# VHH binders against p46559: the designs that were tried, part 1

No score or structure here was measured in a lab: all are predicted.

Target 1, 369 residues: p46559
Amino acid sequence: MTAIEKFFTEKSPDSEQVLLKVIELGIDFLGGEWKNVDKSQVNVSRVHGGQSNHMFHVTSSTSATPYLLRIHRQPPSQVFTDTVNLAIFSERGLGPKLYGFFEGGRMEEFLPSKTFDVNDVLVPENSRKIGAIFPLYHSINVPVSKSRRCVHLMREWLNGYESLGGGDYEILPTTVNYSDHPKSVSIKDLNHEIDNFEKWSTEIFEHTLVFSHNDLASTNILELNSTKELVLIDWEFGTYNWRGFDLAMHLSETAIDYRVPFPPGIKMNGDLIDNPPNIQIFCEAYVEADKKLKNRSPSDPTAEVKALIQECQFFWPLTNLFWALSAMKHSLLKFENGVDLDVQARDRLAVYFHLKPRSQKIYEELSKK
Positions, changes and structure headers below are counted from each chain's first letter, unless a header gives other numbers; antibody chains aren't numbered by Kabat.
ipSAE, averaged over its two directions, is called F for ESMFold2-Fast, E for ESMFold2 and O for OpenDDE. V2 adds 0.75 times the mean of E and O to 0.25 times the DockQ between the complexes of E and O.
Where letters were taken out, [cut] stands.

## First folded at step 2 (VHH)

Design g6
Fold by OpenDDE, look of step 2:
Structure g6 (fold): chain B 369 residues (1-369), chain A 123 residues (1-123)
Amino acid sequence: as target 1 above (369 residues)
Amino acid sequence: EVQLVESGGGLVQPGGSLRLSCAASGRTFSSYAMGWFRQAPGQEREFVALISWSGGRTDYSDSAKGRFTISRDNAKNTVYLQMNSLKPEDTGVYFCAAGEYTLSDYPHEYSYWGQGTQVTVSS
């Protein structure tokens, strides 16, 4: 725990020390009216919902600009990536403004908004809206490595798992009802799976590399109160990947509920996995928005939508393998996030093996063209 | 393209059993989700059962649940429907269907269909 994290987590938000500290931050990074703010005029409230950070809403009874204070909990590498991404988006007006950053934290624009939940993202109109905003983000040129980061991360996590003493991993689904998975997988087996998908993806989808969110769960989507526009947040995994991977990441998350208040803290819906209800409208919206953005002449939209759906379906199991490997490693580190990571890993692996044959078929079909 | 051929239909008494088979053409049978649908006279085609690519998931209509069992043998390119405790209301033409990229209880999600086999349950 960093010194600043300790400071903000051990002291009450209404303590004099905290109030003076947030005034200091306001003065240092925002200046202006914060120079005239007295501690008696300041209110600090904890914002709930972030698993990776401590968040505080800082306001005053004056004209001083309110802000969101984020105190980091995640590893430095993720903080760096997230901060850089946020800075870029801030300048481009694609997210909250970044007011300042310091060791262990940052100051952001507070956006009065509703955070989506798993039900919100299943609303067809919301799915359409989400699909329609993706092309804008995917069109951004970010000065980071253009390598396929998802493959690298999967291998790193698997290596980490092994280094921590992990061995053969037994697949025992808890929240999904699939039986077409192996009883257990070895490290060698998992490496083989990664290799195959890397090969397939590189051969048929390399031309689709875009800057990607790679973690667009419902809780990372804000609906602005004023305009009802959607804003994507939490770009700690923001890297270049195959377009379909990023889209499938969001779609696959719509089938997962993390609101389970008791162990295992996660529930997957097989029906939504096997037949996502909004994939059509989502992809239609994407194609339409992308064409508009790129000033493309109308082509056969039906064919394009079908192709994009297929692309999403191809990457669907890979998104599950991705998070399964993460969960496997972090489980050994006794990482606590309210979810049983072993259950998550097992269920995601079951989903992976269940969907893999479909992806293989898609590869075979597209590789012949 | 996949061709599907159903067999095993016939006349049975209430409480009887039938086993339907559907043979698929091609070498990529294991890449298709399979489903059984039925159509009674004057009624719309309705979902009966589905099975995933490798058989890891099955689902049934409410009417079929507990009585019918869907299975597949990928080595034989065949999907089966074991029907037990048959009732007169089970009478209809049973169709085999193949889904390329989806596992659904909606007929429009399936790309290939068999010609159907008649099942009649009557005393």
Scores: ipSAE 0.523, ipTM 0.823, lowest interface PAE 1.0, mean pLDDT 92
Fold by ESMFold2, look of step 4:
Structure g6 (fold): chain B 369 residues (1-369), chain A 123 residues (1-123)
Amino acid sequence: as target 1 above (369 residues)
Amino acid sequence: EVQLVESGGGLVQPGGSLRLSCAASGRTFSSYAMGWFRQAPGQEREFVALISWSGGRTDYSDSAKGRFTISRDNAKNTVYLQMNSLKPEDTGVYFCAAGEYTLSDYPHEYSYWGQGTQVTVSS
């Protein structure tokens, strides 16, 4: 634990030490606005959210610019990626302003907003707005490595799981009601699954490579109070990837409710796992926005939407495997986030194997062309 | 590719107001950050205001803060600059500019420019 993480976790946000520290940070990164602020004028409140950070909203009764303080819990490599992605999208107006960063944390714009939940995402107008956002950032040429994809992180997690003493993983018991999965899987089996999906995706979908968010769950979508426009946050998994993974990640998360009490802190909605009700309007919005952005006239808009839905369905199980591997590793690290990570891993693996035959069929159909 | 046309300039008394409009055509407006710049005779172009593609973020020059408001209507492909409490030093040609996903106050970050509209503030 870094010294700054200890400071902010061991002390009350209303303590004199914390109040003086946030004034110091304000002066250092925001300048003279904070020079004349007294500790009696400062409020620091904890913001709930984010598994990767301790978050604090820092305000004053003066004209000094308020800020969101993030104190990282993540290892340095993950912090680097998140900060770089935030800086890139801050410059492009696709996220909060970045005010500064330092060892162990950063300061950014606080956006008065409503955080979406799973119900908000399923509202048709919201599905349309979200679908229309993806082409905007998918069209950006971001100057980062294109060789690191979601499968790289999946392998890193699986290797980490093994290094921590993990072995064969029992898929049962699950909370989902499926039987078309193995009872357990070996590390070798899981490596084969990653390798197969990488081969399939590269052969069929390499032309769809775009810079992707890769984690657009409902909680990473803010609706601004003032304009009702949507803003995407938490780009820590941002990297080049097949666009269908990015879209499927958003869609598959509609089936997952993290609001349930711990334990287990997670519930999968079986009615939504196979085909969420919003996939049609979401994909229509994507195709429409992409057309406008590229000033093109599609030959058959209905066919383009159908193809994009198929693309999402192809990547759907891979999004579940992605989080299953993360949960397996982080369970061994005893990471605490209000979710029973073994329940998540088991359910996600069951869903992966349940949906995989659909993806294999799509691969076979598209490979014949 | 993108065509920008400003309107709304004119002659105004000190303390008065003007609303500038910038109509965009061609490539899709919703992918562009939009900026307003101004140029007095014999001077370099000066940043006035910018707005992100979504409208979720705006920035202003020191001279514009508190007096000018930039806004956009993506359905109408239009950017506006509401200018209040106008001063003689606001006199100049006002240009609308578009840049792909940029949030910069430097003119070279903007790929497309309008022809400009004259704003004159005098008694």
Scores: ipSAE 0.000, ipTM 0.130, lowest interface PAE 21.7, mean pLDDT 85

## First folded at step 8 (VHH)

Design r3
Fold by ESMFold2, look of step 10:
Structure r3 (fold): chain B 369 residues (1-369), chain A 125 residues (1-125)
Amino acid sequence: as target 1 above (369 residues)
Amino acid sequence: QVQLQESGGGLVQPGGSLRLSCAASGFTFSSYAMSWVRQAPGEGREWVSSISGSGGSTYYADSVKGRFTIARDNVKNTLYLLMDSLKSDDTAVYYCARSYTIEYGRGTYYKFDYWGQGTQVTVSS
């Protein structure tokens, strides 16, 4: 652990040392609002959960700006993308304000809000709002690599799984009711799946490359208490990617509830796995917002929506493979995040193989044109 | 009307074990997260552990992880803290607290709205 991580983990949040330190950080990054704050006026509350950060909500009884303090558990090189993405979208009003960063941590706006759950995202008005947000950040030119995409991280996780001693992976038992998947898969098999999807995606959808969130599950959507506006958080997986992956990730996650008791800490809703009720409304909102943003008239909006739905359906299984590979690696690292990672990996692999034939049919249809 | 009453404190040697209990009344116990918080002489209050209303999620301060176990019995309306491998740094008054959660993205934090009277734990050879 770094010196700053030791400081915040070895001392009580209400200790004099911590109270004085958060006042110092307030002065250093937020300025004069904090200069006359006394330690007796400060409250520091630990925010639990999350694997990447120790999190603290810092407030005072004064008018000094409260903040969320993140002390990174990750090496500094791994926080680079997260911090840069936060800064870029914070400045554009698409995320919490970034107040500052330092070796081992950062300070950001705490947003008094309701965190969405899967039921919230399925409400038609919310689906429209969310669909309309995607074109805003998809249109931003972000100065990062355009060649890495989701498949780079997937390969990184699979290589990590192998390096940690992982081998053939058993898909059973699952909590989902599918039988059209293999009993087990090898690392070679999984590499072939990644390679095939990359080939298909590059051939058919290369023109759809945009900067993508890649993790817009319901829990990364905050509804502000004051304005009811939606704010997106946790851009740590942000990369250039095929837009259909970004959209399919959001839609696929509507079938998955992480707020169930551990074990297993995850529940897949079988009724929604390949039939999200909001896909039409969501894609309509995307197409409408994209056309408005680009100041263009729709040429055939019904056809454009149908094509976008097909695009989402193509990428749907890849979103499940993405998280399956993450879960496989992190299960071997024995990460504790309130989810049984082997249950997640097995279920997502089953879903991947169940949905892959639809993606193959879409590829075959589009490659003929 | 909410009442929280701790018991099970006492004097114990280093390396020893102790089980704290907290009897809850005046509210629907299973609907609330519960926490243990301790206060050493001359120190501020230190969060120790929390448990969800159902008992399905547990959280521990780094200083006690692997040594302490939080549990609840929703039939008896009782919160427990099983303390193993006790050391002198564990000497404190231990409070039972009713919690409510605030979710922020994937993170959860607790605020405490009702507190017990506390029970003294002293670890001394």
Scores: ipSAE 0.113, ipTM 0.576, lowest interface PAE 4.9, mean pLDDT 86
Fold by OpenDDE, look of step 10:
Structure r3 (fold): chain B 369 residues (1-369), chain A 125 residues (1-125)
Amino acid sequence: as target 1 above (369 residues)
Amino acid sequence: QVQLQESGGGLVQPGGSLRLSCAASGFTFSSYAMSWVRQAPGEGREWVSSISGSGGSTYYADSVKGRFTIARDNVKNTLYLLMDSLKSDDTAVYYCARSYTIEYGRGTYYKFDYWGQGTQVTVSS
């Protein structure tokens, strides 16, 4: 825990220390408008959203610019990536403005908005809107490594798991009812799974590399109160990846509910996993928006949409493997994020093995073309 | 040292009732939420019920709603689980757990930091 995280988590938002600190930050990063602000004029309220940050809405009764204070919980490498991405998007008007960053935190524009939940993302119109905004982000040239970071992260997490003393991992699903998985998986087995998907993806989908969000859960989507436009946030995993992986990441998250207030703090809906209701609408919207963005001539999108759906389906299990490995490692570190990480890992592994055969089939079909 | 000790488990027929108890020591009992968690053979741990420190709020898993009642006696430092209309699917080791709340971006959640040894409940004809 960083010093600043400790500071903001141990003290009440209405404490004098916190009030003075946010004034200091206001002065440092927003300038003179905060110099005349008295602590009695300041209000600090906790904002809910995201698992990896502490967020506070800082306002005053003066004309000083209000801001969102974000205190990071993620590792420095992720903070760096997220901050750089946010800075780029800020300048391009694709997200909240970045007012400043410091060790352990940053100041952002507060956007009056609704954070989506699992129900919101299941609304067909919202799914359409989300699908339609992806091409914009995927078209951006971001000056970061073009390497497929998702594969590296998976291997890193797995290695970390091993280094922490992790061994064979028993798969005992809790929130899903799949049985077509092995009883346990070894580190070797998991490495083999990563290798296979890397191979398949490289052979079939290498041409689809785009800048990706890679973590578009519902809580990372804001609906602006004023315009009802959607804004994507939390780009800590923002990097280049296969298009289908990024899209599948979002779609797969629509099947997961994190609103369970008691352990395990997660629930997966098998029906949504097996038959996502909005995948058609989502992909149609993507294709249409992409055509517009690229000034393509109008054409029948049917084949392209079908292909994109297939692409998403191919990557769907890999997104679960990705987070399973993360959960496995972080569980050993006793990371607390409100979710039972073992349950999450097991369930996601169950989903992975359940869906893997479909991906393999897709690979085989596309390899023949 | 925090200690939790479950009791009251046993063999019961379907439709029967049991009362589990958990004796707590080593901490201010009333200051902590308490929970019951069960684990069936070959299954993961499943949350069953929680009760606030004061006893004013109770929560139940859907699988046990209407059948189980969680209660506590803060004078006796004891947690209870009244189990009615027991089913075969209720067969499990039942654990008492000291609970606390964590807050993060997605809401407030209960976590567990101390566990008892568990008591076996078997529902069988």
Scores: ipSAE 0.027, ipTM 0.342, lowest interface PAE 5.8, mean pLDDT 90

## First folded at step 10 (VHH)

Design s5
Fold by ESMFold2, look of step 11:
Structure s5 (fold): chain B 369 residues (1-369), chain A 125 residues (1-125)
Amino acid sequence: as target 1 above (369 residues)
Amino acid sequence: QVQLQESGGGLVQPGGSLRLSCAASGFTFSSYAMSWVRQAPGEGREWVSSISGEGGSTYYADSVKGRFTIARDNVKNTLYLLMDSLKSDDTAVYYCAREYTIEYGRGTYYTFDYWGQGTQVTVSS
């Protein structure tokens, strides 16, 4: 642990030492607004549930600018990309302002907002707004590797699972009722699945490469109280990637209910797994916003929407494999987040194999004629 | 209008007891977790204790655990703090505050959106 992480984990937010420290940070990075703030005027609230950071909402009874303090839990290399991405989006007005970056942490704007849930995402007007915002984010040039894709993260997780002693994985779904999957899969089998999808995706969809969020579950969408505009947060899984993966990731997450009581803390909605009600409106909004952003007219807008839907359907099972591999590794790490990670991994693998034949058919159609 | 009014403070001898009350009005009291927070002169605010809206869960700062008891009466819309075995370090203004839970991304946190005027507790020696 870094010295600053130890400081914030060993002391309560109420302690004099923490209050003086957040005033010091305010002075150092935000300047004179904080110079005359007294500890009696400061409130520090810990934000619980974050995976990568200890988070604190820092406010005062003065006009000093409030801020969100993030103290990193993960190794600096794992958090570096997230901070660079935040800075780039911040400068374009597409995310929270970045107020400061220091060894072991950062300070950013707290956005007065509503966090979306799945029900919010499925409201047709919200689906339209989300679809329309993606092309803007996809247009941003981020100075990171363009060859490091979602499949690299998947291989890292699978390698990590193996190094932690993981082996053959039995697919016993508990919240879905499918039987058209293997009984178990080896690490070799899973590497083959990753390799095969990478080959298909590169052959057919390489022209769709964009910087992608890769984790746009509803909880990473904030609706600003002041403007009702949407802001995407928490870019820690961001890579250049095929845009269809990014879009399918968002769509596939609508089939997953994380609000159910633990255990298992997760339930997959079978009715939504391969036919989300919002895919048409979402893809229409994407095509229209992309057209506007690029100053072009599609020659056949209906055909472009149908092609984008097919693109999403192609990547859909890969999004489930992506999170299954993460859950397999993190289950061995005994990671606790209110979800039974083995239930998640098993169910997502079952969904992956259930939907893969559709992706195979799409590949065959697009590659063979 | 949301109103929180503390009472029951005063001067007490070391080892003595006090019972603080906070009368709540202008909101559905049972829907909100409530807290006691204290502030000694020239110091920051120190969280003391919290109680869930239904009264089933109670929480205490280490400095008061075993000596203070938080309670609520949802019929009378009143929050209480029974303070026992008082010592000089307990001298402070005691505020009742309404908790407000916020979701921000995947995280949750609480803050206080309404505060009472405070009641002074002084432990003489």
Scores: ipSAE 0.124, ipTM 0.576, lowest interface PAE 4.6, mean pLDDT 87
Fold by OpenDDE, look of step 10:
Structure s5 (fold): chain B 369 residues (1-369), chain A 125 residues (1-125)
Amino acid sequence: as target 1 above (369 residues)
Amino acid sequence: QVQLQESGGGLVQPGGSLRLSCAASGFTFSSYAMSWVRQAPGEGREWVSSISGEGGSTYYADSVKGRFTIARDNVKNTLYLLMDSLKSDDTAVYYCAREYTIEYGRGTYYTFDYWGQGTQVTVSS
């Protein structure tokens, strides 16, 4: 635990020390508007339920700009990536403003907004809007490694799992009803799966590398109260990846509910996994927006949309493997995030093996062209 | 004016039970999720439990799960916390708080915009 984390977690948000500290931060990073703010005028509210960070909403009864204070819990590498991404987006007006960062934390713009839930993202019009916003983000040139970070992370997590003493992993689905999976998978088996998808993806989709969010669950989508525009947040996994992986990540997440109040804290809808209702409208919107963004001549988008749907379908299982491996490792660490990580891992692996044959067929088909 | 007033605190033996109440006024009670938060001496505030506006959903911290029950009476504008199997570690000032939801990132995030004055709960032999 960092000193700053200890400071903000051990002290009450209404303590004098915390109130003075947030005023200090306001002054340091937001400037003169906070200079005349008295501690009696400040309200610090701790945001609960966060998995990865300590968050505080800092407000005052003055005209001083309110802000979100984030104290990091993530590994430094993720913090670095997230902060850099946020900084870039901040400058470009593509997300919350970054007011400042310091060792162990950062100050962010509070955006009055509605956060999407699992129902919101299933609304066809919302899916269209989300599809239409992706090309904008995918067009950003971010000065980070252009390597496929998802593959690296999967291998890293798997290695971590092994290092922590993990062995053969039994696949027992809880929230999904699939049976076309192996009873268990070894580390070797999982490595082989990663290798195969890396190979397939490299051969077929290498030309589609874009800067990607890689974690666009419903809760990472904000609808601004003022403009009704959508803003994507939580770019801790923001790196270059295959376009289809990023899109499939969002689509696959639409089938998952993390707001289950009772154990295991997660639910996957198999119907949505097998037959995502909005994949067509989502991909249509993407293609249309992308053409517009790139000033492409109007043309029949039918073939392109079909191809994009296929691309998403190809990467769909890989998104589940990605998070399964994460969950496997973090489960051994007894990481508390409100979700039973073993359940998540098992269910995602079941989904992976269920969908994998389709991906393989797609690869075979596209390899012949 | 929004007002929250806790009551029901006291001294109890380990293993004992206590019921806290929070009287709410100045707002449409049923429209807001409510929470109990506690603060032990020298410690920060710790979220204990939450209940949705209509009472259909309840949430508990792991430390109190299975022992505490949150409830509400929207006719009486009252929030309750039933505490069973109390432990010394449960000693704290207990606050009722009105929730303000901030959805940011994965999961449901919530904060609080109004607090009661708190009621002392002491668990001691």
Scores: ipSAE 0.037, ipTM 0.438, lowest interface PAE 3.2, mean pLDDT 90

